# Ledger of designs, part 12: VHH binders against Putative cysteine-rich repeat secretory protein 14 (CRRSP14)

Target 1, 255 residues: Putative cysteine-rich repeat secretory protein 14 (CRRSP14), of Arabidopsis thaliana (Mouse-ear cress) (q9ljw1)
Amino acid sequence: LNMNNPYLYHKCSANQGEYKLGSLYKKSLDSGIQQLSKDNEVFRGGFVYMDHTDPNGTLRVYITFQCRGDIYGSHCRSCFATARAELFKRCPRDKAAIIWYDQCFLEFSSISTGGKINYDDNICIDTARARPNAKTHTGDDSVLEFLRLFENLTNIAVTKRNNFVKDVEKPALYAAGEKRFGNKKIYVMVQCTHDLTPRACVECVNHNVRQFQDCYEDKPVGLKKGARVLGRSCNFRFERYPFVNAKTSPNYLKF
Short names: E, the ipSAE of ESMFold2; O, the ipSAE of OpenDDE; V2, 0.75 times the mean of E and O plus 0.25 times the DockQ between their complexes.

## First folded at step 5 (VHH)

Design s28 (from q4 with L27R Y103F F105W D107S; framework vhh_7aqx_2)
Fold by ESMFold2-Fast, scan of step 5:
Structure s28 (fold): chain B 255 residues (1-255), chain A 124 residues (1-124)
Amino acid sequence: as target 1 above (255 residues)
Amino acid sequence: QVQLQESGGGLVQAGGSLRLSCTTSGRTFSSYAFSWFRQAPGEEREFVGAISWSGDSTDYADSVKGRFTISRDNAKNTFYLQMNSLKTEDTAVYYCAADLSGFYWTSSEAYDYWGQGTQVTVSS
């Protein structure tokens, strides 16, 4: 089980402009990030959406942080610390920015983002550099089998609760599992930000699955190789190797 | 290449029922997701209900929950909208839509394949 946490992608959103050093915006941003860093409940639950204002309530900063659904406690906090440091290093004055790591993402914005699907800046990542033995797989890699797997995961993500978090009646908006394709296994995950409704989560994942196909229109990635689509509101991933901790994944499935 | 044709529309009294059908010409019907949308005179096209390729996932607009049921019959290349307890506010042209990815959408702009529409009129 590899607990590696590689950097994946970041974006500094130029369309919201830059803040000035010493401004109320920067003070609200720094205050919000500092408050988040001290909140043990965030790292226990794995998600926060913050609407943080200056003392006069005039300058709002919106902060979203989420850990991958199998990552809690110290590992989630560690990912936050890494994301925080790198995001401010890479986007030093931007009013809006996002960074993704394997185990979490961190975003801030001057515009309210909570409860809304954001399809902007989705990124397709493939594992086209699969091991040479992947080419010896013979044809039982059905597209319908792939679609069924993600449909089953999405249904579980939007209906079943997180068994590791007590006192939460809402669905986890996360599911992961494994399934045999011929003599090999596929490992899969879907996740939405916890501010979304179940309906919005389904719509977000459906968009990302369709976008995955469009990303590789000229040179489609086969089911023999892993891939993922990262979005601000949801993501999905599949690999030919285990990448989530099954013991800490809520409702982990063996298909 | 996929063609969709609605049927089953008509005039019905409030409190009555209608079943709409949408028949497809696609060879791989069982891999498609399907949705129903409606448009009343002078209004925008709105989502009504949807069913995924497997039939395991369905969704409905809040205004029709508990009254309408979507289903599919892969052997007949047809999917249905059973409309019960009809109200005058349900009067609209009903459109069927298909998505080849097998996942459904609540936004009309996301669909590339549409039927021509069938009129449903609910009289008081």
Scores: ipSAE 0.012, ipTM 0.375, lowest interface PAE 8.6, mean pLDDT 80

Design s29 (from q4, 21 letters changed; framework vhh_7uia_1; at its last look DockQ between E and O 0.01; V2 from the best seeds 0.00; counts 0 for: pae O 13.6 > 2, unsure alone 63.3 < 65, placed apart)
Fold by OpenDDE, look of step 8:
Structure s29 (fold): chain B 255 residues (1-255), chain A 124 residues (1-124)
Amino acid sequence: as target 1 above (255 residues)
Amino acid sequence: QLQLVETGGGLVKPGGSLRLSCVVSGLTFSSYAMAWVRQAPGKELEWVSSISWSGDSTYYEDSVKGRFTISTDNAKNTLYLQMSSLKPEDTAVYYCAADLSGYYFTDSEAYDYWGQGTQVTVSS
């Protein structure tokens, strides 16, 4: 398994304004980030939504960090370190920003984002398109099967717990697996942030699947070879090759 | 002091149209994710429609798709809901709701701010 952690995307949000150099906001943000860096449980669990309050108890910074469902421990920590460094370089003085890597994402905000579905920052990344002259035998049927697969995967994500994490009985909000469509094999993954309810997770994923059809469908050929939709609240990805660690992926399924 | 004030409600016959307005005051209008929610008599609050802070994305519950249109006028700090092909089951108090984060909920109670509501009655 390739353990590379490529940069995917980032967004600097202008709607929350900028902080000044030496500002209390920056200090609070730095303090929150530093606190996260020292919290080993964050990297064991792979998720945190932090409401960080300044020493005066008035100014709050909201930080969200999540690793991909198969990424834990040192790898998750490494992704955090990378994301942290790069996000501050790319979004200097922005009060709100988010960055995605293959293995994690990091967000900070001056306003609460926890438990909410963000539809504004979703993006599609094509990993490979089918050859223009390629013909699929299933056509639209392959797309329908794909959608059914993702529906099933989403259901699993919101009902099955993460067996790799003790004492956490809530759904993993993550699922991955593989399925053969005729002579083609597809590897799939769906993940929601842990601040979402199972219902919200389903809504988020369903929305992205419907709204980003062009991300995974290559008309008239059928499915693309691979693509992903990134969001603050949920992500999904499919490829023709394994892209998650099946050994560390909770409830990895062979459909 | 953020305030949301709905207007435009009234009595309309089935198949008719209404346009609801919600004027937002107190903060920058473009910073909000906006939504319409409604409550029919004896029923729970129901999410109807949402629009992103940028206005680029709109969302609707299935029962109103194709009939209702949500939009904004930033210059007027106003949210709109154009309702067409109204049905008796659309009868409800319609509320304007705002979320400062720009995030969305299908749970109608999850929004930060609410207006007083405007009554929409669809009856023959």
Scores: ipSAE 0.000, ipTM 0.229, lowest interface PAE 13.6, mean pLDDT 87
Fold by ESMFold2, look of step 8:
Structure s29 (fold): chain B 255 residues (1-255), chain A 124 residues (1-124)
Amino acid sequence: as target 1 above (255 residues)
Amino acid sequence: QLQLVETGGGLVKPGGSLRLSCVVSGLTFSSYAMAWVRQAPGKELEWVSSISWSGDSTYYEDSVKGRFTISTDNAKNTLYLQMSSLKPEDTAVYYCAADLSGYYFTDSEAYDYWGQGTQVTVSS
């Protein structure tokens, strides 16, 4: 699978205010990001939540970074470098911001975000539209089948560990797979941020699957050809083509 | 994520010209077929033109031959439809569509991926 790493979306949070260039906040933020960039364990595991402070303990910055569950090592580091550069370009003075790329996201905040479900900063991006007069799939049946598929993926994500990372007994909080649908395949992925408990991961995914039903279902047509929901706490995606590396995806399933 | 985005529609007078563009993103396959399909108000979808992504095979519906030219710029991942000598009967929403098999199709149901459409209106 030869996928590039496109920019997807970003948010600059006005709720936490702005910082000045040259301020202690900016220096602490830069220091935290630089410390993250040098930590090889981050890019081996694909996740970090950092509670960073200046040497005098005056300011705290919270930084979160996560790679997609099939992305490790140099590809994860490359995504971080891209996200870092673009996030500061797009949100140059906000105390809190987040950016999503196909292969990772990067967030910073002046208030603690670790272990908490973010219900507010989610967005759905739908794939290219179906034919204008496409035959309507039975909506309730197709939606129920889709919800059961994501329930199955979420259950695997929160119960099975990542066998690609040594000495980690925690569930992967990631699952991907494919399912035959008539004469075509659908490809699916779900992931939660690794600071969530398994229960919080299930709650996040279930909330977003219900909340964004109008985005991934075209009521006159039925289930769309593909869509993705981005979030700080969980994300999911389905497409009519492969979009993750099955060989490096923990818990890859063929339904 | 495969996306198709059309631009370049608008209002033109009879005899005028427009160039439609369709930017393709998120596709990593080595080949696919692209088409322009239009829908006039209250009418069924009508296939207009198709091209292989390599650009070496082009096909046109009879009413647009000699007036419309389909092309691609693979370096920019963009499909074009150059329309000239436009007539009122060319008024429609123009969609770009893709099929991942790379085979030519005149049946709109064969295309799995569609853009949002761009309006072309030919009137005085």
Scores: ipSAE 0.012, ipTM 0.425, lowest interface PAE 8.7, mean pLDDT 81
Fold by ESMFold2-Fast, scan of step 5:
Structure s29 (fold): chain B 255 residues (1-255), chain A 124 residues (1-124)
Amino acid sequence: as target 1 above (255 residues)
Amino acid sequence: QLQLVETGGGLVKPGGSLRLSCVVSGLTFSSYAMAWVRQAPGKELEWVSSISWSGDSTYYEDSVKGRFTISTDNAKNTLYLQMSSLKPEDTAVYYCAADLSGYYFTDSEAYDYWGQGTQVTVSS
């Protein structure tokens, strides 16, 4: 098990403005976050979308939290604790904010986000940047095979159930795997938030693939050591090292 | 700036054991991930094993799993590969490799720094 949980990215959303110290918004937000922190089912299942109101029912806050599909229990809870502390530190007084760690993300908003794809603030992240000593290989065009691997993985994510958590009729919306491309071995993961339908998950992930191609159109896949596209509704990741726990990863595949 | 020097290769009989060592000089040892990669005569480079900078994560090629053990001694800036139950198919030049990103890649092409190699021959 990889115990490392590095900070990846955060966004404080100016579009929804700031709350005042001691405001009803802050009280609703704190109440919702505290309620989430006490819910053991969230950390066993790895996902929650919460539509929370203050005690008077007058002000709503929407909270989304998800752990990576191989992370459950105490590790998921630990990631939540870190994300909670750091998000309020980095985005003081913002009515909307999101933070991503390797093993989870936490988001809050004054605007309803459940059940719809959110394409705002998607970001491409390289595992290792270009550097003077990096090995360069002449263009090995495996782009089409890479895209097919990704397409196959997405199809598995939206069709197979997750047997490691709550027994639900809905597909896991998560899959991971590995494949050799000549002298390279690639590890891939796709995940959508559980409020999405299977169709919406496919659409979200296809958008992220197009964004990935746009971010790196001048660099062959074979020359990259790893990358991901982080989004609010789904993410896509590949690496040239194993990054998920295969023992707790539903739908883990060797292609 | 980073230099890797392998030692410990030699001739062994099938079923024998051998320990390879790689001494790292230059940048701080605990800042990067390391691997063993081998090349048999007339074949391409084959990744054998990787270890994270912390030593907490180890990975092995299927053909060596259960027979080889990768480890580090951070105080000595040394990477080891303990090889047991050696087979003729393990005959190769063994290279240690490092990457400063700290990720333990499971393919030979991802590593940026390489040693000179040490020959392991398994024959009767």
Scores: ipSAE 0.233, ipTM 0.657, lowest interface PAE 5.3, mean pLDDT 83
ESMFold2 (binder alone), look of step 8: mean pLDDT 78; pTM 0.805

Design s6 (from q4 with Y104F; framework vhh_7aqx_2; at its last look DockQ between E and O 0.02; V2 from the best seeds 0.00; counts 0 for: pae E 6.1 > 2, placed apart)
Fold by OpenDDE, look of step 6:
Structure s6 (fold): chain B 255 residues (1-255), chain A 124 residues (1-124)
Amino acid sequence: as target 1 above (255 residues)
Amino acid sequence: QVQLQESGGGLVQAGGSLRLSCTTSGLTFSSYAFSWFRQAPGEEREFVGAISWSGDSTDYADSVKGRFTISRDNAKNTFYLQMNSLKTEDTAVYYCAADLSGYFFTDSEAYDYWGQGTQVTVSS
């Protein structure tokens, strides 16, 4: 399994404005990021949503970080480090920004994003061609079967715990697997941020799966090319090749 | 003070078996995931296997899968590495490790505590 961590996309959100050099916001942001970097539990758990106050306790920044469900420990740390560095390079003064890598995403914002589903920052990528916003729609049987697959996968994500961890009472909000369609095999993954409820996760993924119909170029869906929808609150991906580590992936299923 | 101590290492012939133990103290045993790593001479430390906090999940390196098994005994604050069908290439210092998160990982950097290691030598 190739465990490369390629850059996928980033968005600098201009609607929240920019911070000034030496500003309290920047100080708060830096402080929050620094705190996150020192929190080993984040990298063990693979997720954090934090509302961080500046050193003076007045200004808040909201930071979200998530590793893909099969990515933990040093790999998760590494992804964070990379994401952090690049996000600040690419969005040097923006109060809000998000960056996606294959193995994680990092977001910061001046407004609370926790528990909220915002699709405005969603990005659709045809991974086979490494291009976003491909436009193709289909309603053939293969698409329906594909949708059913993801329905099942999502259900697993929101009902099954991660049996690799102590937190047994919470659904993993992650599932991955593989399924054969004729002579081809597809690999699939869904993941929600842990600030979402199971219900919200289902809603988010369903939306992204529908949006996916705008993401692929070739028919039948899921058999020729891979694609993904990146979002702050949930991610959806399918490929014709294994892209998750099945050994470290909770709820990995062979359909 | 948290302590992990390996035992059970030694010299064995190829094809033989050995059982390593890691006895822990100073931690809430049931809350931890545990792993075994090994380091052969001139090589980097590598993941051998792990067991989740609950014991419900285990994972092994491909090189030892089917031959090695990890178990835990919460009552004894000890977890084990049963090594069967040993090969000369299994020769290494074996280390046990603990992770408070209850996760187990193949990355050594993820683990909070380590044992001192026990030598396992497999002769041809």
Scores: ipSAE 0.019, ipTM 0.350, lowest interface PAE 5.6, mean pLDDT 87
Fold by ESMFold2, look of step 6:
Formats: sequence, C-alpha cells, structure tokens
Structure s6 (fold): chain B 255 residues (1-255), chain A 124 residues (1-124)
Amino acid sequence: as target 1 above (255 residues)
Amino acid sequence: QVQLQESGGGLVQAGGSLRLSCTTSGLTFSSYAFSWFRQAPGEEREFVGAISWSGDSTDYADSVKGRFTISRDNAKNTFYLQMNSLKTEDTAVYYCAADLSGYFFTDSEAYDYWGQGTQVTVSS
C-alpha cells in the first residue's frame, strides 16, 4: 500500500443507483477516469472537473479530482492512482462515490456538480478519533484564535492567486497558516474545490465551521487538539502540529 | 435598503493626501465588509482595498500598498480611505461597496451595494 497517501474516508452514494457490469455507464466512467489519468495539466494544477460523455454522446459522467493545495506533480498523481484503485474497490457498482485521502480526493457522479456547493456527506474527524492515544482536551480555550485565523485564511483563499502557478487570475481557493499565542501554535488550512466562485467558497466554509462546532470544540471550554471537515465542495483542518508543506503552500501565512 | 454615499473627493497635487469617507444607512454598519474601487475613464473598476466586518482582515491592491490605509469607525458608521503620497495615476472616480456577509472580495462583480462615486484628481 502507498504509505504516503493516508486514507481518510469514503462514501458510496446509493441514491443515484447502481450500474451493471458491461454497461455504457461503466464504459463511460472508465473512459473518463483513463482520460483524466493522461492529463498532465490536472496534476500540475491539482484540480479537474470533467464532464465526460461516451463516443455517441448519449451518457454523461461527472468526475472531480483535487489535490491538497500544497501537493503538485508526481505527488498529486500518486494520490490519484491510490484513490482510483481504492474508490472502485470500495464502491464497485455505485453510480456516484467519493474517497478522501490526506493529500487528495476523487469523486464521480451521474449528475452535474460543477460550480455549485454540495453540502451532502460532509463529515468531521477530530484528532482524538484519528489517533487512538491522543487526548481530546487541551486545557486552553483557543476557539477565538482559531476563528480569527480561519477568517483571515478564508479571505486570503478567496482573494489571492496561487503564487506557484503562472498566469492564473483566479484566486487559489486555498490558504494555510499558523499563529503563535504564548508557548503554543495552531495550524489551519482552508480549501474549496477550484470550480467554486469566491463567494460560494466563503459560504461553504462558513456553513461547515458552524455545522461542525461540536466536533472541534469541547463545550463549555476549549478548542480540541485538532479536527478536519471533509466535504464535497470545501474542507478545513486545524492541528497543534504542522500538516502541510509551508514551502509549497500558496499564500502561507504566519501570524 | 442599503444606501452608500462617498465624500471627500477633490483636486490635490501629486505627493499630497486626501481622505475619502463612505457613510451607509440600513442594517447595522458593524456587520458589513467594505471595499474601495476606482475607475479611470475607459477602464474597468479596479480594486483598491477592503476591510472585513471585524476589521481583522484587510487587503490592498499592489499599486496602493503602503500609501493607502483603510479603516472603519463603527461609532460614526463611517468607512475611510486615507490616501497618501498621491500620484497622477490615482486619478479616478472612487466608489465604496458593501457586502452584507461581512467578507470582502476583490472582484467588483461580487458586490450588489455601491455608492455613486466621488472624483479624485491628482495634478502634477
């Protein structure tokens, strides 16, 4: 198994139905995934939304792939290869499915998803659950510091270009950073799928930070050690340790 | 019903300073993000700078960074643009814009609420 691509979660979406072995849907899906695997621009930029049709133009499949905003090139391609193999192994008959890895996600669907926020199947994983020995409570209330950094990074994500990609006018829809307070640091990342508008990205991440407050906060007092929200349209994460490569993160910020 | 009104424009010599104000009516001023844009004849509106509802986030166009300062005064319901070290290239109609979500954007098409504009002319 690929030790550089940690699996996080997957969802097989039964509500779009199943496809049959040998069906036109399966052939179109396989063709689209194969075409994606050959497209070097996908792995240079780290994002694709593909509206793929069969040769006769009668059936459409929709494929989304995105690498984390600090992951490019062969590392992004490696994550795609892992995600492709595992997604079809775990969801062998579903017309729609998604799989998340630490460094990327891959999704396909029978209905168009491009450019619109999809709030379905969002999930939050706290760091204590992801690390069996980790303590949940940190003993400090850093919620306000997290929310302030989250707001700053969200505005950067939707206003600043990716400084590692030439001649792209669109904002990166990704930002990561760290903030020191006292003897402690918090590390935050925000990312939206690159097909969203800046306004849709803001709406998506703000919805998720409100929806999952119980996941990342210990009421009445304190921010948990870390958590991440995995969504079809946007993701965010915070930890008490670095988890992205600051040198390859566009617009990485220290406060 | 959100209404925006700019003031403080005028004629100033290069190297001088000018302060623009934007006053708003409607919902509570403290919940809005604000942006300044400018438009020279024959050009599209250009982002100048912005401030979030909380004031914790600001951004400036590279062409004005270090010379212009944005601030807000919730007690006076007023949003300001302090313009220092003015250049002839700063000549334009300046517009304020508001976003009720409390977040700002650099794309003028993201905004629905605009003032009528105030002329700034920088002479050599």
Scores: ipSAE 0.124, ipTM 0.628, lowest interface PAE 6.1, mean pLDDT 84
Fold by ESMFold2-Fast, scan of step 5:
Structure s6 (fold): chain B 255 residues (1-255), chain A 124 residues (1-124)
Amino acid sequence: as target 1 above (255 residues)
Amino acid sequence: QVQLQESGGGLVQAGGSLRLSCTTSGLTFSSYAFSWFRQAPGEEREFVGAISWSGDSTDYADSVKGRFTISRDNAKNTFYLQMNSLKTEDTAVYYCAADLSGYFFTDSEAYDYWGQGTQVTVSS
C-alpha cells in the first residue's frame, strides 16, 4: 500500500485579484476552511463544494475539496491539512487559488464554480523515470490498451455507485483499474468532482484525454511510462505501476 | 431526422429467447453509444444494457446480467439485444436509445434519441 502524498502543482489566480488581510473576503475564506476542517463527513465522503459567507452573510467564497477516490478518513484529512497549509503559504492574498497533491486537491474562488466544467489551468504531468536505466521499446501498443481501459473506466465512473459511501444515489464519478497484456501491465484512474453531472464528467474527461495527446506531440507515445492531466473539474492518471488502493477503490476493474 | 426503430418483440414462454433489433438512420452510427431501456406497466423506465461507440465497453442491469447480450453491427447501422432465459418479470416495452458522446448512461433522462418501443410479453 503506497502512503506517499507528493505535491504536484499549484496555481494562484491573478485574474480575480487580491484580498487585504482583515477583509470580509478573508473572514469568509477562513470561516469556510475552518468549517470544512471540522466536518468528519467531508473526509468520509471525500468531497465537498461549499458556498460560504462571512458570519454577517455579506460576502461569498466558493471552496472545493476532493480526495482521490480510494482515499478516505484520516488519510483524506491529512491531505487536506497539508493542502491547506501550503495553499495559503504559496498564494497568500489571492482571491482564487488551487493546489494538487497525489491524494487530494483544494481550491477556493470568489466566483461560483459549482456544477460547471472548468478547463482553466489544466496541467499535464509527465511522471517519466528519473533515471533511464533500460532501453525503452519503440512502437509500444500500450496507447491503444490505455484508451480501451480509459473508455471502460469512464463508463464505470458515470454509471456505478460508490458502495463505500452510504445513501448516495449518484454515480461515483471515479473509477480505477488495471489490465495485463503479455508481460506488461497498465493502471488507469479517472475522476470528476462530485458537483458535476455524469454527462458533464464525460465531457470533462474527454477534453482531458485530447489535451493529453496534445501535451506529448514531441514524444513517441509508445515510450511514455506514466502521465496524468490535472484539472479543476476532472483528472486522469496512467501508470505502469499500481498507485491506488484497490481494496478501497469502488468498482475496481481487473482484466 | 435521427430515427431509431425497434423490432423483434412479441409473446414468448418463460425460459424462451428473443432478439431485439434497433435500426438507425440520420446519424453517424460508428460514433454513437447505444442503450436498451424497458418500462413495465405502472413502473419507471429502467436501464437494461448498453454498448459504447467502440464496442469495448458494455454494461447490464443486475437483473439481466448473464442472460442478455448487447451487440452492434456498424455495417448494418443496427444494434441488438439478445434475450435468453426470459422470465415473466422481463415483460415490458423495450426502447432503444442513442448518445452522440459515444458513452452510455444508466439515467434515461440523459438520452435525446429514442425509438418508439417494442412490446415483449413473457408468459408462464
Scores: ipSAE 0.428, ipTM 0.759, lowest interface PAE 2.5, mean pLDDT 84
ESMFold2 (binder alone), look of step 6: mean pLDDT 80; pTM 0.809

Design v10 (from u9 with G56D S57Y R98K H99P F103W W106F M110F V112Y; framework vhh_7uia_1)
Fold by ESMFold2-Fast, scan of step 5:
Structure v10 (fold): chain B 255 residues (1-255), chain A 123 residues (1-123)
Amino acid sequence: as target 1 above (255 residues)
Amino acid sequence: QLQLVETGGGLVKPGGSLRLSCVVSGFTFSSYAMAWVRQAPGKELEWVSSISGSGDYTYYEDSVKGRFTISTDNAKNTLYLQMSSLKPEDTAVYYCAKPEDYWGSFETYFDYWGQGTQVTVSS
């Protein structure tokens, strides 16, 4: 009954407008989502970016879907089903929309999003609450230690291959791990969408880490008990508890 | 092979209640979304309600919202539809179905269907 895949956030387009039911845009969107839902390769690999047209090739819709780097197969498909159902329920006529769950995100847009870093949909989330919380106090730990940890993790994400997916020569654009921090352990993850180059992935994560600091400009910027910045193009997360499956997580590291 | 068997239909008066059951075999029940679909004589198939494999998300056709409740019992591999405040226009054969996708609209396709159970609402 309960799969423990919490809803995190969603955003309906403010700038791309609405489609009409029965329109060519709606038909292209529905067709693209249907095609994605039947593609076992997507759920095996955990990522797709698709540029889909209606049967006459007249209207394009761009769909992005990604599962967290430790989530594959039936669990990835389950997250897609949940994200799809909720996104269309929450953004029923929007030409662009994005939704994040703990284990995946789904986006569609009338504007090409592939290969470009998207900062417009980024949000800071206190993991103790599955919604933005920019004004929460945090424990005072060294900001530089935190930043260096994510820099190291990002470098691994953009250089090491994913050994859990068929022979792919591209870097995983994902890494996770754990590190002792005084008498506590911190569990960390970075991930970029696979349409990005390694360089773009680094830029995306660096921006999100800086955006995290900006989210708390009126409060001390240190390590919280758990937090993340969600974006269409990349995400980072840290917690005081293990949250990824280390056995299915490529590039899992003990710092 | 996947099999779906519906029961619980019957004759009820307007304002009455019925509980439909669908026993599922051939797959892990909680791994898939499930739906109820109905068809009145001589009319098109109408989607009624869907539930996620987790049971956390439910969707309803506007005409049944607040009157019908979809639920699952994973231990019994059974899908339910609790129907209350029944109206004559609810008269139809009710089918449980496994959607090919999880979009809660009339464009949702179903890859497996049961035999159906008749619900008749009349005075």
Scores: ipSAE 0.000, ipTM 0.100, lowest interface PAE 21.7, mean pLDDT 76

Design v8 (from u9 with G56D H99S S105D W106S E107W; framework vhh_7uia_1)
Fold by ESMFold2-Fast, scan of step 5:
Structure v8 (fold): chain B 255 residues (1-255), chain A 123 residues (1-123)
Amino acid sequence: as target 1 above (255 residues)
Amino acid sequence: QLQLVETGGGLVKPGGSLRLSCVVSGFTFSSYAMAWVRQAPGKELEWVSSISGSGDSTYYEDSVKGRFTISTDNAKNTLYLQMSSLKPEDTAVYYCARSEDYFGDSWTYMDVWGQGTQVTVSS
């Protein structure tokens, strides 16, 4: 009863301006997207960062695509197809834009984005419906156990390899798992874009976890049954239900 | 099978103190967050305080912070709410409740409730 590739959010970046139809920028962008579409290794590995130019070598565009770390092959390709079609419909002339789905994200920019943490346009998403007349907050005491869970998960993401990608000795920059609290479970995931170093990944996730706490400061809303922070360089998510495929998740853990 | 029984309510003057107790049977605290929820006359249910199932974290509504303390005694299977510096606005029926949520910081997450105990703060 769930939809394929659920849409989460998109941003058309007005601050980089617009390209003209038929421009060299549009040709570079289209060429890069076409090259990506034909690359089976991208969908097998789940990530690409592309510094792409038009055939004349004149204008550069920077394209980032990543599937969630449990999504590979045809499912990753399917998410790319959806993201590509929708991003150009929603941001038809923008020089920079990003779109997030549950299973992947796609971004392009006229400014180099590779290898550095980008905190622009981070968004907090609460997956639980707001409750009228409920008064909740978690700001009175540290949620140290929750924070330690994400610290442990992040350490695993930056140290252990992705066994689904052959001949790559780099850390997965992805980890997911579950932790039991008595008779209840919390399901968790962290992921960074693969252009980041392990240290940058740790920094990115720590920032997003702190930002999540700040997102609800003006409304005393406690942590809901599920939430995530989406970023251009990393994201984290927790739920009270399983949301990743443990069989295809590298480094899936039962804490 | 599952039972929560509150005691310790009563009439107290402003500035006074009360300790509410909730005796739990049919489950263990380590498996659930536990909470106190109150309802003032003619008002909605209001979450007051929670303690996590791990026992590591406590949470309080802003209006009671610094005045109320939530705690558990696992050996007695009992949840407590120590209330100090009581105000007329604290007058309510206080319910002990079990949370299905890790943080237990909303009355909407409660799946097992006690019968309630009346607290009246009046001069």
Scores: ipSAE 0.000, ipTM 0.140, lowest interface PAE 16.3, mean pLDDT 79

